# Miniprotein binders against p81326, part 5

Target 1, 226 residues: p81326
Amino acid sequence: MLHFGGFIMEINHISKILEKEREEYIRNKVEEYLKQGFSKDDAVNKANQSWRTYIGHRIQDVIYNLLKKFLKDSGLKVTTDKALNNRNLPEELDKVKRLIAINYGEYLFLPDADVIVYKVENNDIKIIAIISVKNSFRERRFETTYWKLKLKESPVTSHIKVFLATPDKDNEISYKCPNGKPKKMRIILEYELDGIYFLKEDFEETEKAKHFGKIVEDIIEISKKL

## First folded at step 2 (miniprotein)

Design D5
Fold by ESMFold2-Fast, scan of step 2:
Structure D5 (fold): chain B 226 residues (1-226), chain A 87 residues (1-87)
Amino acid sequence: as target 1 above (226 residues)
Amino acid sequence: DSEELEKRIEELLDEAYELYWRAMEAARRGDYETAIELLKEVIRLLEEAAELAEELKDPELLKRVAELIKFAAIALKLIAERLAEES
């Protein structure tokens, strides 16, 4: 059934793959920028910025594939906001889209639902959780929180758990600083969201801030109560 | 034989996970002695997995297993304190 050890091992393997990809990507981009006449420091900075854009999409795909693989045996289904914005939707996905859409008068918009977990029982769909994937908090710090608050306004969507998944490589929300002033962004995100799942080892763990390895178990537990 | 070591680690982690939840079930029904016994076995299995992760030369996996050991040790401490308070 659920292979906790397999999940942990797969996260470990993927982390190594991403580190190898980063090294190769940075090396190639630095060389490219140096050829364009940039200084060594500028080339490195530009290469790092390029990587941050690339890895954002890569991590989203990784999380989708991991959840799809490890939730399948529990009867749970996984999709993405990208799939829901497809021109031709199967009936099932069209229903999923309607069950997470937020009403703005005559307009309906999808939240920041990079990954969506749902179940189907007797052709009735229940949305369990949406996961927002953030590699960096430079520009859109509270976007996920905004969508959580909007979802809470409707009885159709108020039960949906909203999770944040992040490697937080820049240590922007990893710590609550128990020996000093708490970081405002960490406090707000942890308070408003249903959970934060870190794709890293070095962070302050709480009941809502956990290693990504615990997400599958949490989602299954939530689904049993719906 | 990294593939064999990975499989052994996976099996140890799966067994530790199953025993951990059995320990939590025992604690929920007030059977703290059984919960403590199970958690000690969880820690033993995780320590074995950590040793194999070192043999595998995988520092990231070792860190992950070490965090699981810390988690289990905290649970053990809290349940042991509860048992002491009730005895």
Scores: ipSAE 0.000, ipTM 0.446, lowest interface PAE 12.7, mean pLDDT 82

Design D6
Fold by ESMFold2-Fast, scan of step 2:
Structure D6 (fold): chain B 226 residues (1-226), chain A 87 residues (1-87)
Amino acid sequence: as target 1 above (226 residues)
Amino acid sequence: DSEELEKRIWELLYEAAELYFRAMEAARRGDYETAIELLKEVIRLLEEAAELAEELKDPELLKDVAFLIKAAALALKEIARRLAEES
């Protein structure tokens, strides 16, 4: 399987598409808000806020589609927490949901598992990894670590790898302070999670903090041990 | 003969990708020396592709190939680190 060349080239191609998409999106939203009677400054601010919401879902969809495409030939399947929240689930997805859900007394909740990777072997389902996709760390800094800690509490879910995927455009967790020390949020996320995958080039790579291009091969490696 | 040149570049990229996959498989088996040798060949093939992309005057393709060289070099560095820790 040719994950390296095809996967890396598709990531670069998508990056260029997203930049053009951003320009068109902002232009259209500014015009829309101006037609609604907002001032130029308000229209720009609202368009930027709308883009932040849009790009969050868009990046998640991109990651889902890339992983689905490049993991298929390795016998691995990919789904989303959105798919698992459908009322009428196929038997396979119902089993996936049950294997990642966390019990809070009478209630069953899914973790913040934007993308879920699993395999089916002899009618048994093994959850390989869940991936939380964050484009901003302003409000929900440690949500992914909370879910990692909850999953570790059960023998059923303790093996599941929890990854964070982020462009980190504002350099909130990929930048070191001038004194050379990582920010507290970076230290905590890297310590608690099984990996951080950056959709950017300019960061200090470690054993757990890697370029997103390495995620497919890492997931395949993990799946072979299960 | 830009069409023939482009075909040769993609042949080199596909060969590099195949050898990169084999390098990762070797690394997973703990065969770091084989993985390093394969990654060095990957980088050599990609450097040849970069020279041809430069001759083709395709800045986007050249940028993509440069990124692949960087990715392969990072993989080589990590595997070399693992090998050094074992001996």
Scores: ipSAE 0.000, ipTM 0.182, lowest interface PAE 14.0, mean pLDDT 77

Design D7
Fold by ESMFold2-Fast, scan of step 2:
Structure D7 (fold): chain B 226 residues (1-226), chain A 87 residues (1-87)
Amino acid sequence: as target 1 above (226 residues)
Amino acid sequence: DSEELEKRIEELLFEATYLYLRAKEAARRGDYETAIELLKEVIRLLEEAAELAEELKDPELLKRVAELIIIAAYALKEIARRLAEES
């Protein structure tokens, strides 16, 4: 698909679906916990905790499916870190895993690569980008930045673009200087990463901090230079 | 769900290992207070992984997680000793 307006329309539609899913999910989980004998307060608390875990995975799945659908016609392939952690990998995915793994002496780790975009040319694999999906910024505020810096150390991985995708509902990184006070996290993430893509309308836009609707076009342009 | 539990344990072990390496780097720089806080978090994550391993009824995994807790606790003890000597 070549019309990015269709992509933006699907993003807007999915955003509304996720809002409805939240209401239904929490209602159902509260009922479930109440039937298990939990108090109303405990049931609500547990339902909200369950939703935070659920929505993290749900947003990752949404982004994966959107990118897979809209990048396919450009010859680009999409996979996930979940797929790469399977014991029995297809040869193609085994190669992808080897091309993004980072060595720490005795240890080998995959970066925080919730979604991975790559292409296959003449039986060779080139990794285009990895996308870290964050629903909230808590204890792992700079994890994505750390992986970007580690990837830059190797000639095998230094070309890989590292993006952050986030709804940032709590406005943790949406602005550089709200009320004149600098937000170090936004400043550092924007400086070190190749891009931040917001799943929301209200944020301080820059060359590197954009609406998620721009990601498909950006990835395709990057892939043409590789 | 057993598959969901296995994935959560893997995520906890990965995060614990990452923070353990961060703690070692902080200690290398002489930042013992940061290293101690990171090691406390490593132990917390590993304890959570141990509870999930018990729920999975996987004694081999539980044994491995317990061994990692011992390693992290020993590192915490050593860094705390160095901090005490320098203060």
Scores: ipSAE 0.000, ipTM 0.086, lowest interface PAE 23.1, mean pLDDT 79

Design D8
Fold by ESMFold2-Fast, scan of step 2:
Structure D8 (fold): chain B 226 residues (1-226), chain A 87 residues (1-87)
Amino acid sequence: as target 1 above (226 residues)
Amino acid sequence: DSEELEFRITYLLLEAKELYERAEEAARRGDYETAIELLKEVIRLLEEAAELAEELKDPELLIIVAYLIKEAAEALKEIARRLAEES
């Protein structure tokens, strides 16, 4: 008997617990900011910003650890932008950094690459994918697409897949209009990027927009073609 | 903290679900060897989720994960039995 009965209900239960933890976090942070002398409105705004930053870092770390664990048996390696910002980089990471850098004349800049997947074959490094982790699209909606377009301009980086990973709890890119069409931002992100991986159950899956659980298999398949 | 544990559990359960569905498709096509390997991975992911649920101290989640492990294990035994009958 191959049926997972009730699985979706368990995901919804976890989501409700996380929402309660968010409420407690915000309540405690509001009290903290009020004690520091901020107005009620400022305290609420700062608490919400603090939560988004806090959750963003946790989700990024979780994604890094999951990818590192599940890609290990496929000979793939995972690193982060944090690791690449160290002054004294190991040779391997220094090469990774150089292979994803984008040329602006006299200057080289790194893309917004929260998590980077690469492989090492015969001392050569091949970058497989860059994953951008976003909790909110309020400020920097198309930053990931900008970096994808820049990477496509160079033969050194044009093969690199650019993925977006997001819980999208505010339904900013998973929301469907009443006529069943996605929002403009979702259409543009899905068109320009190589994939969107949702850390949630409730969305319409497409060829490029998938549950996060599928990212490991997709990366392994891409790696075999390189 | 507990929030990170809940996210990790959620991701493990989502991955297990996707692999379970692929195992169903493989079994339906008569590819029992692939189905068995996928179900073994499902059980591995669920066992990891159970360990995290114990750390989280969430008895309801632990019961749910234990139930899913039982379902996957029963499916594995049935597919393994069918494979054995073919050889």
Scores: ipSAE 0.000, ipTM 0.186, lowest interface PAE 12.7, mean pLDDT 76

Design E1
Fold by ESMFold2-Fast, scan of step 2:
Structure E1 (fold): chain B 226 residues (1-226), chain A 87 residues (1-87)
Amino acid sequence: as target 1 above (226 residues)
Amino acid sequence: DSEELEKRIEELLREAKELYERAEEAARRGDYETAIELLLEVIWLLLEAAYLALELKDPELLKRVLELILEAIEALAEIARRLAEES
């Protein structure tokens, strides 16, 4: 059956919810800090810092839920690295964990994969993609690139697509050459990764750098070739 | 004849889906007027499919097409709200 609710419409709806959520969160936190005796300026600064931490976790959860909802009818499954770090894993998730593990000689470690997309065929699991979610590039700016390069080294994991999803509100990687100066971070991330998906409207679009609304169709297309 | 009606309905639904996806793309880039025009065309195509489903005497298909029309109208209303906010 046709489904017209659409991934892009859902993203637009979530964006409205997050904006309203931000206003309410900041108001409440400012009031809280003022009651603790902080000045108005300090209260606002602390509230904004608190929001940056909160929204990082919220964006990861939103992306997980959106992908789970919109990939389900294509036979694709979605999990998180948080779920894979559970002590008692179901058989299926234990297999997923084993298939994304990176070999360091005698040791195996998991990449930092916020969201993982896979499929199950005849009890065999095939990993399609991992998605790293970054709210900002203040810290660990090339961590996703490191994991991509490590995954490429093994025949078991070299087929796995590595994507970055980001609102990039500070315009750290939105353009390759803003004001005539090349942005090393944007250029390197686009070159090394399989795709960058922006949770914003204003950015330089390329074959690999797209609006987040394109991610579902891209993942489905990749899965058909596996 | 019923097979010809089924094929025509399939083509209308395929075209409606294609235009709906284009409307979503237009909305994503802030082109609300284009998105509204595309969604109105979607509703038009779906209404035609509904009439053919009646002629085909397939109440389940008719119900599904009407559900798609409601979904398209909901999307149209949302985009219209955004256009009004921008104005």
Scores: ipSAE 0.000, ipTM 0.178, lowest interface PAE 16.2, mean pLDDT 80

Design E2
Fold by ESMFold2-Fast, scan of step 2:
Structure E2 (fold): chain B 226 residues (1-226), chain A 87 residues (1-87)
Amino acid sequence: as target 1 above (226 residues)
Amino acid sequence: DSEELEKRIEELLREAKELYERAEEAARRGDYETAIFLLYEVILLLIEAAELAEELKDPELLKRVAELIFEALEALYEIARRLAEES
């Protein structure tokens, strides 16, 4: 399958691009902070903190663009929660928004849906998957799980797959029981969600916890069932 | 020595307050990256203060420090959300 081989190559190329981007970003931020009067050590630490915030948004953009590129030939469309929050929505995106919104009485709220995959059949829209992108698990660690549980409550949204995509650089959820100590976060996330996709090579693989390179194939297979 | 621990906790809380005010100023001018960095430093200082408060066995002080940590985390979350919306 050339399409899936191309996807894996693209992920490897993105890793190299992000590495170079990190070096350039840190260099520029260190210069900026030095100009503001910070010491060399403080400037370096501050630049690294700034990078951690920046890379979170960058990874989300990367995932969006990769999925848009590699799902297009399968008739699948990709959008973001940011796009759905625009004041004036095209009719198609307005329908997507309504199909993933969660009802709180008089109010409708969007879940933590960084990337949304859907298809159009005739004039009807079917939501395939919602992907939450997490660079860090310091805060909002179970937000994706909360949204999965809320989506299951409605017949309109109960079929929607909820995935987590993460580089997990700090190894917070890469293993269920490292050194004999159970990782509650990994265990709960894997149990409640439909899948976890790692943007790294070293992790405990299961039926639900896979390398990000598998996500395109999995989404296409799910779409065929709907 | 409990007196030395008390003085160290007081110093950490003073530094945390100063950095928190700088973070608020950075956020007001739209420098969310600087605000986030400063709030991380605030949280680290407060965690150290909490550990020392536990060692000092002062539950009222520990509770007060925990409340400050919660306040800093709420600010960090809100600023990170605004940065995401503007990126």
Scores: ipSAE 0.000, ipTM 0.081, lowest interface PAE 21.3, mean pLDDT 77

Design E3
Fold by ESMFold2-Fast, scan of step 2:
Structure E3 (fold): chain B 226 residues (1-226), chain A 87 residues (1-87)
Amino acid sequence: as target 1 above (226 residues)
Amino acid sequence: DSEELEKRIEELLREAKELYERAEEAARRGDYETAIELLEEVIYLLFEAALLALELKDPELLERVWELIIEAAEALAEIARRLAEES
């Protein structure tokens, strides 16, 4: 079994870098909006909204690089939906795209699969998992669930694990029943998805809801059964 | 009990239908942001109905609710695509 201490340390190091990056980003955006004539309160609010969008993309890149680094010794490969949207694809990635694309009559769409994990055996490609990265749940909160339901419809894709990775800083899905009131989004996402991985320490842990530090071990274990 | 579950499912399905019709109207007007928000609420209500149908152990009702979820999700994906093209 692999020793995952290095993976946990890398996650902690990156968290510190992202916090410093946040401070600089917000300062610059507040100044930009003030120059445009917004009030200080409006400028701060707009800068925070801009940061949430920016950090979403940044977290996707971080997760991609971490998984690529820590899965390579297990014979697993990692790509992104951004890479699959290139005009000219290598044969291997073209096959990955075809194995994950969803058909709507005359149209073929890729799921919002921010990170894709697959393996190659005897020139045959098996998709292990797709990971959707969400910084917040204000917009398109059930998009990941929709893609899970569509993938289940085909015997070709029904085995693919669908995971959600999120810092969930606003505690939108961290707990099932805070103060006795059910959080329907947490309940639905945990029920429908194959796992939720939190990029934070404080959350209600279950068999499917875990710290992000466990994702590498889980993916390797799943790949052994395929 | 079963009677209470059936009544709650019927209420959820009625609410979902009303919101779905409003989402179609919003999309027809080109208001894709509103249509997406309404379809997200439709899907939310339908998932509640699906969970209750599971507890009721009614496989035919569960399949019907899942078909409605897929239909709403497909509409949401199409509208999200149109919104992305406009951005």
Scores: ipSAE 0.000, ipTM 0.153, lowest interface PAE 17.6, mean pLDDT 78

Design E4
Fold by ESMFold2-Fast, scan of step 2:
Structure E4 (fold): chain B 226 residues (1-226), chain A 87 residues (1-87)
Amino acid sequence: as target 1 above (226 residues)
Amino acid sequence: DSEELEKRIEELLREAKELYERAEEAARRGDYETAIELLFEVIILLWEAAELADELKDPELLKRVDELIYEALEALLEIARRLAEES
């Protein structure tokens, strides 16, 4: 039924494709900014900023499609926060939205749930996990932890696993300090979240910090307990 | 050395208080991103102080540090909510 080797092979190929896409994207954007009159250094910096935005959306799409493909035979369904923000929701997605929304008095907000995994049993919907996808921790690193802590406050949402998925190309949370101790943000994220899945090879693996290839089997095991 | 541990804890608590006050000032001026970053640093410093208080085997001090961590976390959550509202 489940072929985890196929998932791992596909994610490895996608990582290499994204790296080639990066080189081409940066080259094109540097040329555009140079034509606009920016210096070489400014053009490179702006191109890198543009790439971070672009790749963030691209990585989310890739993760969504991979999870949808590899969880299908386990009876698990996958959606996105973008789908939940559609004007006219199918009944099933409307129920998903209601089960994941966080109450702030008169207001309801969706967490930063780039990808959502759920199951349907006897017409009941059970949210299994949300996955926050972060390409960079420069501007919104606190957000995933904040949403985890808010979900934990409600009996309706406290069972929902919150995962972070990241290539962490700048080594912001996968790098070890010279004294062997992880950086502060890595310590906080690993402590508060249910898991961190790296889209890279070089990091210290722990019970909570794993290669992205393990996410499918982890989600399936969690779903069996719910 | 218990005396060195006590001094280190005092230094961590002093630094945490200074950063917490800076976070409150950032929040007051509407700079919620800076306030959240500072509050995370506060929690990290307090977490280190809690580890040292546990090593010192001072349960009352540990309890007080845990209470400060809770207060900082509540402040972080409230400010993060305000930041979400601004977007």
Scores: ipSAE 0.000, ipTM 0.122, lowest interface PAE 18.8, mean pLDDT 75

Design E5
Fold by ESMFold2-Fast, scan of step 2:
Structure E5 (fold): chain B 226 residues (1-226), chain A 87 residues (1-87)
Amino acid sequence: as target 1 above (226 residues)
Amino acid sequence: DSEELEKRIEELLREAKELYERAEEAARRGDYETAIELLWEVILLLAEAAFLAEELKDPELLKRVYELILEAAEALEEIARRLAEES
C-alpha cells in the first residue's frame, strides 16, 4: 500500500525544520560578517544573499531524500546530477548518465537534472523523469524549458518527463495577475514542461500544476506505462 | 478575440527576431555569454507565441513558430560548444 499521507506529513515536518534552520543560519552568518568588519546593514544583506544560495541546495537535497525514500518500495531509483559528475562512477550510474546526456557536436552536456528518477528492469535502465528544482526565477528562468526541447529531439530521451519543483517564494508563477490571466512565465513553463510541483499550499492549480505531495503517485503511474 | 491574439503573436515574433539578430551579432564578436542570454529571451518570446498559436488553432503558424524555436535551440547548441572550447 502506497502511503501518500506519510509523504505529505514529512513534507510539512521538513518545512518547519527549514524555517528554524533559516533563523539560525542568518543569525550565525550575520555574526560571522560582523567579525570580518562589515557594517550591520552589510552583514544582514550578505547573510540574506548567502541564505538564498544555501536554501537552493538544501531544497534539492530534501527533494532527493524524500523521493528516494518514498519511491524505493515501487522499485524506482533516484540519483542527482552531482552524483553523475563524480569521478569513478559506478556502472549503473554511468549508464544513467549516458541515457540523459545531450550531444553538442564534439561535447556532451547533462541537462538541468537536479534529481533523476529511473528504473532497472531485466538488466535494462529506463529513465522516468528529471526534476529541476528552482527556488527563484531571477536568473535562467527558461533553462529547464530548453533542456526539455533538447530531450525531445532524440528517440533515446524523448519519453523522459521533465518536471519543475519550486516553492516560488517570490510568487512569480503561483497566481493569476490582477486582470485574471496567468502570468507570462507561468503560461510558458506549464505549456512546455510535463508538470510543475509547488512546495507551497496556495497556488493556481491545474492538471499540470500541482502540490509537490502529488509527485510520488504521478511518477509511479508514469513508470507503470514504460 | 482572434484578432487580438494574432496581433500579440505578431508582436512577439517581431521582438524575437530583433533579439535573435542581436544574439548573432554578440556571437560574431565572441561575446558568447551575451549571445546565450539573448537566445534565452528569444526562446521565451517564441514559447509564448506557440502557446497563443495553439489557442488560435492555426497549425501553419504553430509550425512556423516551432521552426523558429528549433533554430534558436540550434544556435544555443553551437554557441555552447564555442564557449566550452574557450574554457
Scores: ipSAE 0.000, ipTM 0.146, lowest interface PAE 18.2, mean pLDDT 78

Design E6
Fold by ESMFold2-Fast, scan of step 2:
Structure E6 (fold): chain B 226 residues (1-226), chain A 87 residues (1-87)
Amino acid sequence: as target 1 above (226 residues)
Amino acid sequence: DSEELEKRIEELLREAKELYERAEEAARRGDYETAIYLLIEVIFLLEEAADLAKELKDPELLKRVEELIWEAFEALIEIARRLAEES
């Protein structure tokens, strides 16, 4: 049998809500793709791919909720890039958005900031850190590094810490020198970023590459120096 | 190819079960953070197995793997909810 034996604490309504959410999501995406002219089989396949992306966002939500919970008593606030892209943005979040925006001449863009930690003191907002959550490094493996380098160019944003949080399932950046052969991606990411937090037990730990559980402690320490 | 795909799927399902059991043990001792890390890994292993089952064109296996993903996700949400309970 392929069952996990039944370690599930009581969740009651959540199971029904999530199954309904999955069914509604798939149905809506199938209809959307059919309207775009895709065949029924292609629409179903694309809807399933879309659901996999949606599940990834749910893991980001878990990380967001954990950080919000554990940083609350330290006077730190947490938001997401999703929240910053809402149409009717509260004044506080509008200020957060402005403080992390990167200037490209006449245009402003947000970095890849899945989770943003900031503090409010005397009605002034100070950005502490942005956290990029990466499930895979198959595409755009240095995107987080690019945003770190861009933020360093401005005195307004140069203090902002840029962290990567990742399960690194494929062991692409978990080690610097497996069998004596250097992994350039791990070396570059660790060098350029302010920290890498692994959502896994086995990896080469350094001053900058740690278990995800260390992120709360590190953020609190950084906030005290700002 | 089909034989290699089947073997890889079996390996992924074995690893996922092993990690899920470790998550169960971590949660029983109150180590919810470790349980969450392990469950996230389980979900990623199962998602890879689902992709391979789709490539193998085995809809019954795909359905079973998707059920396991759902079970792991439900466990993850419950553990995260317990951890995030306000005091």
Scores: ipSAE 0.000, ipTM 0.298, lowest interface PAE 10.9, mean pLDDT 77

Design F1
Fold by ESMFold2-Fast, scan of step 2:
Structure F1 (fold): chain B 226 residues (1-226), chain A 95 residues (1-95)
Amino acid sequence: as target 1 above (226 residues)
Amino acid sequence: SEAEELYWKALELAEKGDYEGAARLFEEAARKAEEEGDLELAAYALLLAAFSYIKAGNPEKARELAERALELARKLNSPELEKLALYLLEKIEKS
């Protein structure tokens, strides 16, 4: 457990780092907008809007780097959909792209997978999981389930685990039935996906809905069965 | 929202292979989503309605909905949605 204890400690530390980073980011952006001639109120509003975009990308980068760091000794590799969209792909990533792409006749589309975990065994590539990172469920909330359903259709991709990772700051999917009112989005996402990993402490835990600190051990276990 | 509830019910029907039922509910979800101002949900609902109509053997209705989805995708500046709509339109032409 010592190896995974370190991962959990880094997750707890990251939450504190991101809050400090938010304060610094907003201060700097407010200053930039003021220099551009915006009013103080407009500068603050624009800085907050900029932060919402920034934090989405920042969380994706953090998750990518954490998984890369903590999966390397298990023989697992990590890449991103952005890396797979580069024009000059190394042979290994080109193979990953071909194994995860969904066939629409004459067209191949990549799922909206922010982070992709795979392994190379006997010169063969096996895709273990894709992880969709969502800071908010207002934007593109049905994307993850759409891609899960499409991947299920093909014997090439049906084994691929589809995970959602989210801080869920607005408590949109943290509980199935808060105050006796069923949250259909939480219920459906938990039913359709292979797992939901929360970047927060306060949520209803189930065998599919867990703290993000559990994701490394879960991926390693899945990989051993493939 | 009502649009979300219809969308989720339609997904369940499509998963079970009831593409006729799914198509009708996706269409209604798109209409409700437009009324609610949720244009992103409306675009996905239109795309899945078009896909469901293709599966149900109604390419004419599928074309109409895919064209509407393309317009909405362009309004939303979503290259991913635009590509999906264009693919469906091409598939309809070649069927």
Scores: ipSAE 0.000, ipTM 0.173, lowest interface PAE 16.3, mean pLDDT 78

Design F11
Fold by ESMFold2-Fast, scan of step 2:
Parts: structure tokens; C-alpha cells; sequence
Structure F11 (fold): chain B 226 residues (1-226), chain A 95 residues (1-95)
């Protein structure tokens, strides 16, 4: 209860900081592009593109740190695909990588696993969930479902929950039938994935589509069943 | 370099699952790397463009780029790039 209340308060505080950070970032980038000889309109467009890339990493880091902080007391560990792509891996992370990597002959692919939650029990590693973080859906339509379907095909990985976390600022997947017209992306993502967690207030809530504030509680409950 | 910047932008898109966008930027990175004379980066960018096209559901384009990367890897005498190109071509055949 207290832990989950603190989590929601920290999300709200970070949202305020990110909004202020955006204003300063875009202002600085517009100035930078104008100095490079771009037109005013091109400078603004390029600054917005740069912000989308920047905020994607920023949100991923925020989610990683929040989950690490709030899952620690439940015996759960958190890592990232960036950590798993390091040249020299600690034994524990090497085992995590092997348990989520999809084998195509001698070629190993990590799924769209920006954040990975696992536990160590009796010297065995159990992967609980992978979380794909998307700050926009302009060209990022169904890649997360591809990885879910691939993981589902193997007995080793079929238990792993695949979640999507997104602010969905452009309202691409916030509602299933906005203005009476079905949104294929929202419908397919909700159908195929184990959950969608929104970093926003305005969205259509279902058993699988929830506010990000519920993710810690959900992950802990899932871990108890493994 | 401009090629390096495009390469890393493409990599970020791939990490976010935007494989079509990543593939296009990796192709642009390869072209810029060739213009800059960085053939090692050009070969790497072609390989990641091919991998991204496989994930985006365009194996024909992926094969074309992987074959170009293989030829370039052989000219560079890079066993690492050659092996990766061959692995991608094998993966395309399995798919």
C-alpha cells in the first residue's frame, strides 16, 4: 500500500520534471539548428524529432530506475537490454540473456526488452516480464507483438509476460474505437500482449490496459505464481 | 561523423522496435559511410539494415543488403563482418 502510493507520487513528480525538461531541450535544439543554417520550420521539426529520440531513452531510464527501486523489497531484480549487450557479462546477467534470447541457429536475438524483471530462486533464474518502452507509435506498430509470439513458441520463454509501457502522447492506442472507428493497433496490441501500461491519465482502461502506477503490483503478483 | 550519427539514430529506432524506420536510416548511414570512406561502418550499417528489414517483413530487401555487405566484408578481409553476413543470409533462407 505505502510502497505503491510512493510509486504513484514519484511518477507524478517525474512527469512534471520531464515537461519542464522538454521546453528547455526544444528551445536549445531549435537555436542549434538555426545556427546550422536550417529554416525556422525545419529547425522546429528537427528539434521535435531530436526530443522524441531523447525522451525515449529518458523514459526508459526512468522506468528502469522506478522498477528497480520499488521491486527490490519483493526479491525481484531488474536489468536492461543495454546491460545484456555488454562485452563482458557477469554470470547472472549471462544467464538472464540466455533465458530471453531467441535462437535462430547460431544467431541470438534479444526481444524488444528495454527492461527485464527476473528473480533468483534456489540458484535458478526465472524471467518474470519484459517491458517494451515506446514514446511514440509513428512507425512502431506491431514489433512488440512479434517478440511476444516468438517467446510464446518456446517452453523456456512461454511464461514470460510481455508488457508495453507508453505515454502515447499522440493518442495512437489510447482508445479502441475513438469516434466509432476501430484502432487496429490498440486492438491487436491489447489482444496479443500481456498488458499495456499508460504513462498518462486519459485512456480506455481494461483488464490489460492500465495506468503505469499498477505495474509494480501486477509484476509482484505474477512473480508469486512462478 | 554524419554516418556515425545516422547509425546511432537507426540503432535507437531498432531498440524501440521501429524496424522499418531503423532499416531506412541504416541504409542512409551506409551510403554516407561509403561517401566518407568508412567502409567498415558501411558494411556494419548494411548488415543492420538487412537485419531490420527481416524483422520488418521484407526479406527480399534484406537479402540484397546482406549480399552487398558480404562482398564488402570480403574486400575488407573482415572475418567478423563476413560471418555476420552469412548468418543473416542463412536466417533469411530459414524464414
Amino acid sequence: as target 1 above (226 residues)
Amino acid sequence: SEADELYWKAYELAKKGDYEGAARLFEEAARKAEEEGDLELAAAALLFAAASYIKAGNPEKARELAERALELARKLNSPELEKLALLLLEWIEKS
Scores: ipSAE 0.000, ipTM 0.096, lowest interface PAE 18.7, mean pLDDT 77

